# Designs tried in a protein design chat: VHH binders against h2kzm9r124to488. Part 48

Target 1, 365 residues: h2kzm9r124to488
Amino acid sequence: RFTIDTSRAKSNQYVVSLCSKKIGIIEYPDGRSDKQPCDVYWHNVVLSDMNKIVTSPQSRVNKFPGMTELAKKISLTHSISSMQKLFPDEYAFYPNSWFLPAHLADFHAFYRKAQALGKTEMWFIVKPDEGAQGTGIYLINSPNQIRNVDQRQLVQEYVADPLLMNDKLKFDFRVYGVIKSINPLSIYVAREGMARFCTEKYEKPDSSNFKNLYAHLTNYSLNKANEAYVHSNTLQDQTRGSKRLLSTVFHQLESRGVKTKRLWHDIKLILVKTTLAMLPEIMLHYEHHFYDSTGPQCFQIMGFDVMIREDGTPILLEVNAAPSLTADHIVPHPGRTLLEGGQRVRSIVDEVIKIPLVRDTLLLV
Short names: E, the ipSAE of ESMFold2; O, the ipSAE of OpenDDE; V2, 0.75 times the mean of E and O plus 0.25 times the DockQ between their complexes.

## First folded at step 13 (VHH; framework vhh_6fv0_2)

Design y5 (at its last look DockQ between E and O 0.01; V2 from the best seeds 0.00; counts 0 for: pae E 14.5 > 2, placed apart)
Fold by OpenDDE, look of step 13:
Structure y5 (fold): chain B 365 residues (1-365), chain A 124 residues (1-124)
Amino acid sequence: as target 1 above (365 residues)
Amino acid sequence: QVQLQESGGGLVQPGGSLRLSCAASGFTFSSYDMYWVRQAPEKGLEWVSWIDSSGGETYYKDSVEGRFTVSRDNAKNTLYLQMNSLKPEDAAQYYCARVREKGGYEVSRPYDYRGQGTQVTVSS
């Protein structure tokens, strides 16, 4: 029978265990005491000793060495920028970006040029390279508004023309992709994903509203703290929730005349192209990590955050090497804020997305 | 058995036009999205165009946008690619390919079935 080691699955353990049971995989939550290799090792994060834990070349592990770092904002941008230089039209789905402090001068130059061309209402988003979702993020419309130019951070053009529905809430998609293999490259895109909605109505950034992050940032970690956040308890009510199924939103978009099949195709291409941009470094890290032996087969669930422009074109916002596979959320106690604590509640939207995702991933590998 | 057969390739001068056809059999043609892909000498296989099962939605590689038109006749089980304003860089073996039902993509196999191809040569 197929075996899985979940001793390092941590926050992913619940969903992985559930799926393992469903498909008949023998789970070792504490590792195998007999020191025999498992068929699959599921890790929450990549650790430096992964090559010491996963020693059998017949085994599979759900993480690529170095992927966590590679998917970070600056590293990802570097990879994509390299491809943009070679294929500018093919990689137009990623906004212009600058690494601080190294590209500060270039950013200034870009800004000056844009102004000279009459583009006076450009906005940029500043993202720290490290940190949790939404932390330290802010908007600027001039380079001189950068708070700390010496800090390692990413500056990107802000997408100021998002596609909006009738509720006027800015939203993006968390699309999940599974890298099954890198040689040959094999990517599977989950059919179901997540739509994340802002909790405040979107307005184009200006001097009066640019600080309202609830209107400009789609991050769940940020918006969940807003009282206006709508938690859905059923699949029926999720149609108006702050977190919705991708399929639900696509259906809503279809009703508005959006070409959803084309959109989905474009999104899949973004996943593939982004992974291709990362591929050389993925290979390098793999070889480096398993330099002394034949390494195991690596696979990985990836999260891709994609926003849709008003014209229907998708834009890549972020890549997550370890998307959350938890299927619950915290609801604040009555009369209290989330900071004061809350109760863990089942997230039906997350369950519908993540359980099949993990299940199918295990069946795939 | 799934079969795809391309035709319509040939030699044209720069600026010329060709119309490729792909005859499909062995499956419900109207239920599948279809690709056109091409492979030039010493180059890898590249995606050229996509058309959904109904023919209502189309997508093109940027370099061929505005010059190429993909269409289909589901009643005839036939896929078409009208190529106008051909350039030397368009010279390649052109294939029609069936899109996988699953959301998977393999670089080595971006489709589940592909025809034998038809050669397009662009030369003055």
Scores: ipSAE 0.015, ipTM 0.287, lowest interface PAE 8.0, mean pLDDT 90
Fold by ESMFold2, look of step 13:
Structure y5 (fold): chain B 365 residues (1-365), chain A 124 residues (1-124)
Amino acid sequence: as target 1 above (365 residues)
Amino acid sequence: QVQLQESGGGLVQPGGSLRLSCAASGFTFSSYDMYWVRQAPEKGLEWVSWIDSSGGETYYKDSVEGRFTVSRDNAKNTLYLQMNSLKPEDAAQYYCARVREKGGYEVSRPYDYRGQGTQVTVSS
């Protein structure tokens, strides 16, 4: 009989338990007392002591060691930029990026070339070196605005031409990929995903609105990241909600003239090419983590955030190593605030996406 | 353990003022940028202001700029929000939050810890 240890699944345990029951998998939500290994271990995050927790080579664990760090913006950009040097056309789906101070001259050259070609306003996000958590990003529209150019930092092109819906709302797609194995590489793309919409109308940046641009960028990120824990949409909200099914938005895009079959193909290629760019580091971390023994067979559900340009082409924004697999959220009791207490309610949109995702992932194992 | 505790909320009339405080402990406060965010009933979280780790740079949402002032005292591990000329649309639960280093379009949370919040009510 197939067994799963969900003792470290935390907030994701509900969906994993539901799927395990439906498939007939024996669940150990508190771990096993008999010291036998389970066939699958489901962790909510990448644990640094995974090699002490999952010791049997016959077991599978839903996280690759080191993946949290590898999926972070700086590490991800390193991996993709390396491939962009070798295959610039194949990796054009990622924003242009420069690691300062080493690439300062390259950044200046890019800016000068773009101005010579008639580009009148360009926006860039500057991200300080990882070191102190919580140091902020800032925005520039020319290279001479970079602070402390002798310090290590990342500069990325800000994509200011997103495709908007009729409501002028900016959105992105959350697409789920499952890395089943890395030797050989096997990756699956979930058929359903999420479209996340900003709660306010998009304002195009210009040279006079630095504070407005920062506020809108930050507010968009804040609401995108936190809607799953505070609010949820129903299927009835699919035309106006902040969270919509990918399939619903694809239908809307097709009615607007977007070639959605080509778009989906290109999105799948983005997931594959991104995984390929990350693969050498994934393999190195696995080998180092399980250096003195054969480790478990890792798999992982990854979240890929993709934006669509005005011309209908997709661009990769970020990768999440531990996307939320929750299908409910906490809502305040009637007439009270969330801090006065709340109740857990179902999110039908999240259920439609995440239950099949987890079910199919467990069947792949 | 990281702790953030907001205080200073209450009831004011339109045009009135309040000063919110956020006491921080369990981390090196002076190493982190901070947010003020708010949530009105049946609405999503709304970013209000940001301040860098030194207190030298600040940003505000358009609707509060000129009325609200964020500040910090790193020696006392305390973040402040001075709210002047309050309007009915400012009524909300206000939270302070520690900024996560990832920014932009990243799917990770824009903050990793927030307080329990303090209620601001603006009545006629």
Scores: ipSAE 0.000, ipTM 0.295, lowest interface PAE 14.5, mean pLDDT 77
ESMFold2 (binder alone), look of step 13: mean pLDDT 80; pTM 0.807

Design y6 (at its last look DockQ between E and O 0.01; V2 from the best seeds 0.00; counts 0 for: pae E 15.0 > 2, placed apart)
Fold by OpenDDE, look of step 13:
Structure y6 (fold): chain B 365 residues (1-365), chain A 124 residues (1-124)
Amino acid sequence: as target 1 above (365 residues)
Amino acid sequence: QVQLQESGGGLVQPGGSLRLSCAASGFTFSSYDMYWVRQAPEKGLEWVSWIDSSGGETYYKDSVEGRFTVSRDNAKNTLYLQMNSLKPEDAAQYYCARVTEWGGSEVTKPYDYRGQGTQVTVSS
């Protein structure tokens, strides 16, 4: 029987344990006391001592060395930008981006050029490199509005023409991909994913509404704090929830005449192309981390945030090297804010997505 | 057993046309999306075109968009690729391919089933 070490799975432990049990993998939640290697090591995060923990080349580990850093906004942009230079048409799915402070002048130049061409209503999103879950993100329509030009941050063209449903809520997709191997490159895309909806109706950004992040940012971590957030208790209810199954939303899009199969194909290509862009650095980090030894086989579940434009074209927004594999959410106590505490409640949407994802990943490797 | 047999390749001059066919057997053809892929010398396998199971949706590699047309006849278990305005860079071994379903999909190697291929040569 296959064995799995989940001593470092932490927040992922519940789902991994559940799946391990379902498929008959022997779990060691505290590691193996007999010091024998496990077949699989599941880590919650990329750790610098991975090479000390996973010593057998026959073992597999669910994290690539350096992936966390590589998936960060600036690093990702570097990788993709390199490919955009070589293949501009193939990599048009990533918005124009500038990493500060290095590209500040370029950003100004871009803006000036755009203005000269009569593009006067351009918006940009500023994302701190060291930040997650929407923290510190804001919109600008001029480079002069950057709050701190010396801070490492990513500036991207804001997608101002999102595809909207009848509810007029901006949404994106969290698509999950599994990098099974890098040599040869093997990527699997999960059939089920997540749709994340804003909690306020979308309007094109202007001077009056650009601060309303509930209308412009799709991040769950942000929108969950809004009273307008709709938690779904059942699969039936999730059709109108702030978090929906990707398949549900695709079905809804089909009803509107969207070519969803083509869309899905395009999304899968984005995952592949994005991973290809990252591949040289992934390989480099792997070699560096396991320099003096035959390293284990690495695999990794990745999250790709994709938004659909009004014209039906998908745009990559973000890559997450450690997407949450928790299957619950915190609901505020009655009459209280989330900041005041809450109760963990089962998330049926997350369960439907993440349990099969982890299960199938374990079966895959 | 899943079988795919490509035909219709040949030598054409730049600007010429070819029509490829793929005969499918051993599976319910109408239930599967189908792909055309190609491999040029010293290059890797690349997808060229995709058509959904019903034939209602099609997708093309950017470089062939507007020149190639994929179609299918589910009653005949046959996949087609009309190639017009052929260019030297289109020269390759062309394969009909079907993907294997997994809980997800392998997007880097969606060519679990393919035929022996048919050679397309474009030369003046």
Scores: ipSAE 0.129, ipTM 0.560, lowest interface PAE 1.6, mean pLDDT 90
Fold by ESMFold2, look of step 13:
Structure y6 (fold): chain B 365 residues (1-365), chain A 124 residues (1-124)
Amino acid sequence: as target 1 above (365 residues)
Amino acid sequence: QVQLQESGGGLVQPGGSLRLSCAASGFTFSSYDMYWVRQAPEKGLEWVSWIDSSGGETYYKDSVEGRFTVSRDNAKNTLYLQMNSLKPEDAAQYYCARVTEWGGSEVTKPYDYRGQGTQVTVSS
């Protein structure tokens, strides 16, 4: 009989416990008192002391050491941009990025080539490394607008051509991938995911709103993570909720002529290629974390945020090393704000996605 | 321990003014850019304004530009929002938020700490 330690699952414990009971796995929600290891450890985040908690090489843990840092935008971008330089067609799914000053010539070459191909307006975000007072993140539409080109800074393409639904709302997909193992590499993609919609109509940036371009990006990011606004409480309400099933949106895209089977194939390739780009650092962090011993067998559920261009091609936006696996959401009481207290409500969208995801992950390992 | 505490909300008539304050502690306030954001019931978070760490640069949502002024006093670790010519659509819970320091966060994850908020109500 298999055992699972869920004492560090936190808010994800409900779904993991439900799935464990269904499969017949013996759960230790408060940890094990007899000093024997569990077969599986379920953590809500990557823990820095994992090597002191999970000591048996026969155990599995649902996190890779260091993955939180590796999935952050800077590290992720470094890994993918290195692959873009070597294999530009294979890694075109990530916004083009340049680390200045080292890649300054490459950035100029990209801009000139794009203009020669007739791209009339391009936007880039610049993230200076800790600048002087008064210097922060800013937006440009030409390489000549880069401040202090000899300083360390990241330039990244702003993707301004998203595919919109009929209500002109911008959206992205949260796609779940399971890294079952890294030697050999084994990756599974959940067939269901979520689509997250912005609460305001998309307006393409132009010279008349240039000073507000950062605001457009910021508003999208604020609302993408805000689970307290419009929610789908039933499957029938899938046409207006800010959180909808991926399968429902795929059906809507298919009716508009998008080749959704090709799209799904391309999304699966994004997950594989992204993991391959990250793999050397994943292995290095594992070896560093368990340097004098054989460590546990790690697996991990990852969240991949994917946007679709007008032409139907997918773009990777972000990777989340610890996506929420909760099946409910909190709404404010009538006439009150969420911070004055909230009421916990079932999320059928999250249940349809996350219960099968966790169940199948436990069966895989 | 990072703490942000907003104050200064209340009831105001249309066309009136309010001044919000945000007291910051537990971090080096002068090293961080700051946001004001707001949320009406059953609506998403809405970005209102941004101010850089020095107070030298500001940006505003189009609908509040010319009516709202963000400022900061780094010696007092306090962020302010002066709201003039208030409209019923400005009624919301207002929050100050710390912009994530570059080097560990992306622009798509715009803040790591937010206060509990202060309520602004605009009567019709």
Scores: ipSAE 0.000, ipTM 0.327, lowest interface PAE 15.0, mean pLDDT 77
ESMFold2 (binder alone), look of step 13: mean pLDDT 78; pTM 0.791

Design y7 (at its last look DockQ between E and O 0.44; V2 from the best seeds 0.00; counts 0 for: pae O 9.7 > 2)
Fold by OpenDDE, look of step 13:
Structure y7 (fold): chain B 365 residues (1-365), chain A 124 residues (1-124)
Amino acid sequence: as target 1 above (365 residues)
Amino acid sequence: QVQLQESGGGLVQPGGSLRLSCAASGFTFSSYDMYWVRQAPEKGLEWVSWIDSSGGETYYKDSVEGRFTVSRDNAKNTLYLQMNSLKPEDAAQYYCARVTEFGGEFVSKPYDYRGQGTQVTVSS
């Protein structure tokens, strides 16, 4: 029987344990006392001592060394930008980006050129490199509006033409990919993913509404704080929720005449191309981390945030090297704010997505 | 066992046409999306075309868009690629390919299943 060490699974432990049990994997939640290697090691985060813990080349670990850093905004942009230079048409799915402070002059030049060409309504999104969950993000329509030019941060063209449904809420997809191996490259894309909806109706950004992040940012961590957030309790009511199944939204889009098969194909290509862009660095980190030993095989569940433009083309927004695998959320008590406390409740949408994802990942490796 | 057998390749002049066929066996053909891929000498495997399981949706590499047409006959377990207006840069070994689905879809290269291929040569 296959064995799994979940001693470092932390927040992932519940789902991993559940799935392990379902598929008949022997779990060691505290590690193996007999010091024998496990077939699989599941870590919540990439740790610097991973090479000391996972020593058998026959073992597998669910994290690539350095992936966390590589998936960060600036690092990801570097990887993709390199490919854009070589294959501009193939990598058009990533918006023009500038990392500050190094590319500040380039950003100004871009803006001036755009203005000269009559593009007067361009918006940009500023993302701190260390920021998570929408923290510190803001919109600008001029380089002069950057709050701190000396701070490490990513500036990207803002997608101002999102595909909207009848509810006029901006949304994106969290698509899950599993990097099974890097040599050769093997990527699996989960069929089921997540759609995240804003909580306020989308309007093109202007001087009056650009601060309304509930209309412009799709992040769950941000929108869950809005009173307008709709938590779903059942699969039946999730069709109108702030968090929906990807398959549900695809079905909704299909009913509107969207070519969903093509869209899905394009999304899968984005995952592959993005991973390809990252591959040299992934390999480098792996070699460095396991330099003095025969390293294990690594695999990793990745999250890709993808937005669909009005014309039906998908665009990559962000990559997450450690997407949440929790299947619950905190709901405020009736009449109270989240700050005043809440109750952990089952997220049916998350369960439907994440349990099969983890299960199938374990079966895959 | 999954088997794919390509045919229809050959030598054509620039501007010429070829029709490739792929005979599939060993799996439920109608349940799978199919791909055409190609490999030119000293080049890597590249994606050419995609058709969904029903044949209702198709996708093409930009360089072949408007010139190539992918189709399938699920009753005959056969995949087709009509190639018109062939160019020298289209010369390659062409493969029909299938991915494996396990809780998702395999999307990376190489594809899990492909045939021996059929050679397409474009020369004046």
Scores: ipSAE 0.009, ipTM 0.240, lowest interface PAE 9.7, mean pLDDT 89
Fold by ESMFold2, look of step 13:
Structure y7 (fold): chain B 365 residues (1-365), chain A 124 residues (1-124)
Amino acid sequence: as target 1 above (365 residues)
Amino acid sequence: QVQLQESGGGLVQPGGSLRLSCAASGFTFSSYDMYWVRQAPEKGLEWVSWIDSSGGETYYKDSVEGRFTVSRDNAKNTLYLQMNSLKPEDAAQYYCARVTEFGGEFVSKPYDYRGQGTQVTVSS
């Protein structure tokens, strides 16, 4: 019989336990007492001592060693940039990027070349690699505006032409991918995901507003990371909520003439190509971590944030190595902040997305 | 048991034409959108064309649009790719694949292809 250890699943344990019960998997929420290994270990994060926790080569674990660092912006950009040099058309889905301080001269050269070709306005976003999501982000329109050029940070072309819905709100898609194995490589893309909408109308940067836009970008990024983000309560609310089903937004795009089957195909390719770009480092970290023994078969659910340009072209924004798999959220008690405690409420949008995702992942492995 | 069998490849000169076929069995062919994909030596797998389950809509990779035509015959469970004005960069192993929600059953395959493919070679 198939067994699963969920003792390190933490907040994700509820969904994993529910799915395990539905498909007949024997769960050990506190670990096994008989010293036998489980078939699957479900961890909420990448653990640095994974080789001491998952000791049987016949077991599977839902995290690859080192993946958290590999998915960070500087490491991700390094991996994709290497592929962009080899296959520039195939990897055009990632904005031109420069990691500082190493690429400072390259960024200046890019800017001068673009000016020589007659470009009149160019905007770039500057992101700290080690900070909290959204902390310290700012916009520039010239390389000379970079602050603290000797610090580790990412400069990217700013996508100033996002596709907007009728309400002028900017949105992105969270698309889930499952790396089932790396030898041989096996990747799956989940049919359903979420669309996340800004709470404020989009404002295109210009010379008069870009400093004020800095605060907006920081607030937007912080709100996406916050689990208290506003959610739709029912499926009928999908046309107005800040988090909506990907399928609902796709139907809306189709009604406006967007070629949604081509868009979905291109989004799936972004997930596959991004994973291929990361694969050499994934393999090296696995081999290093399990150097003295045959390690377990790793698999992992990854979150990919994709934005759509107004011309229908998808762009990769970020990769999340450990996306939340919770199906509820915490709202503060009346008259209190979330820090003062709260009440758990069901999220139907998250259930529709995450229960099938986890169930089908367990069936895959 | 899902089966896809590609045929119709061969050696042609630049500017020549080939017609590829894909025979499907083991599933309800008319319920699935289909891809043509290709893999050249030392290159990754790339998408070539898509056709919806009814055959009424098609999309193509930019580099082949206007030269390639995908079609299907749901009564014969067969997918076709007409390739005209072939170029050396079109040389590859060609596969047909089902459009699925979670991808194919096998590794390093972003598409659900099951056959051995058919080789297209373009040389002078």
Scores: ipSAE 0.013, ipTM 0.311, lowest interface PAE 8.1, mean pLDDT 79
ESMFold2 (binder alone), look of step 13: mean pLDDT 81; pTM 0.819

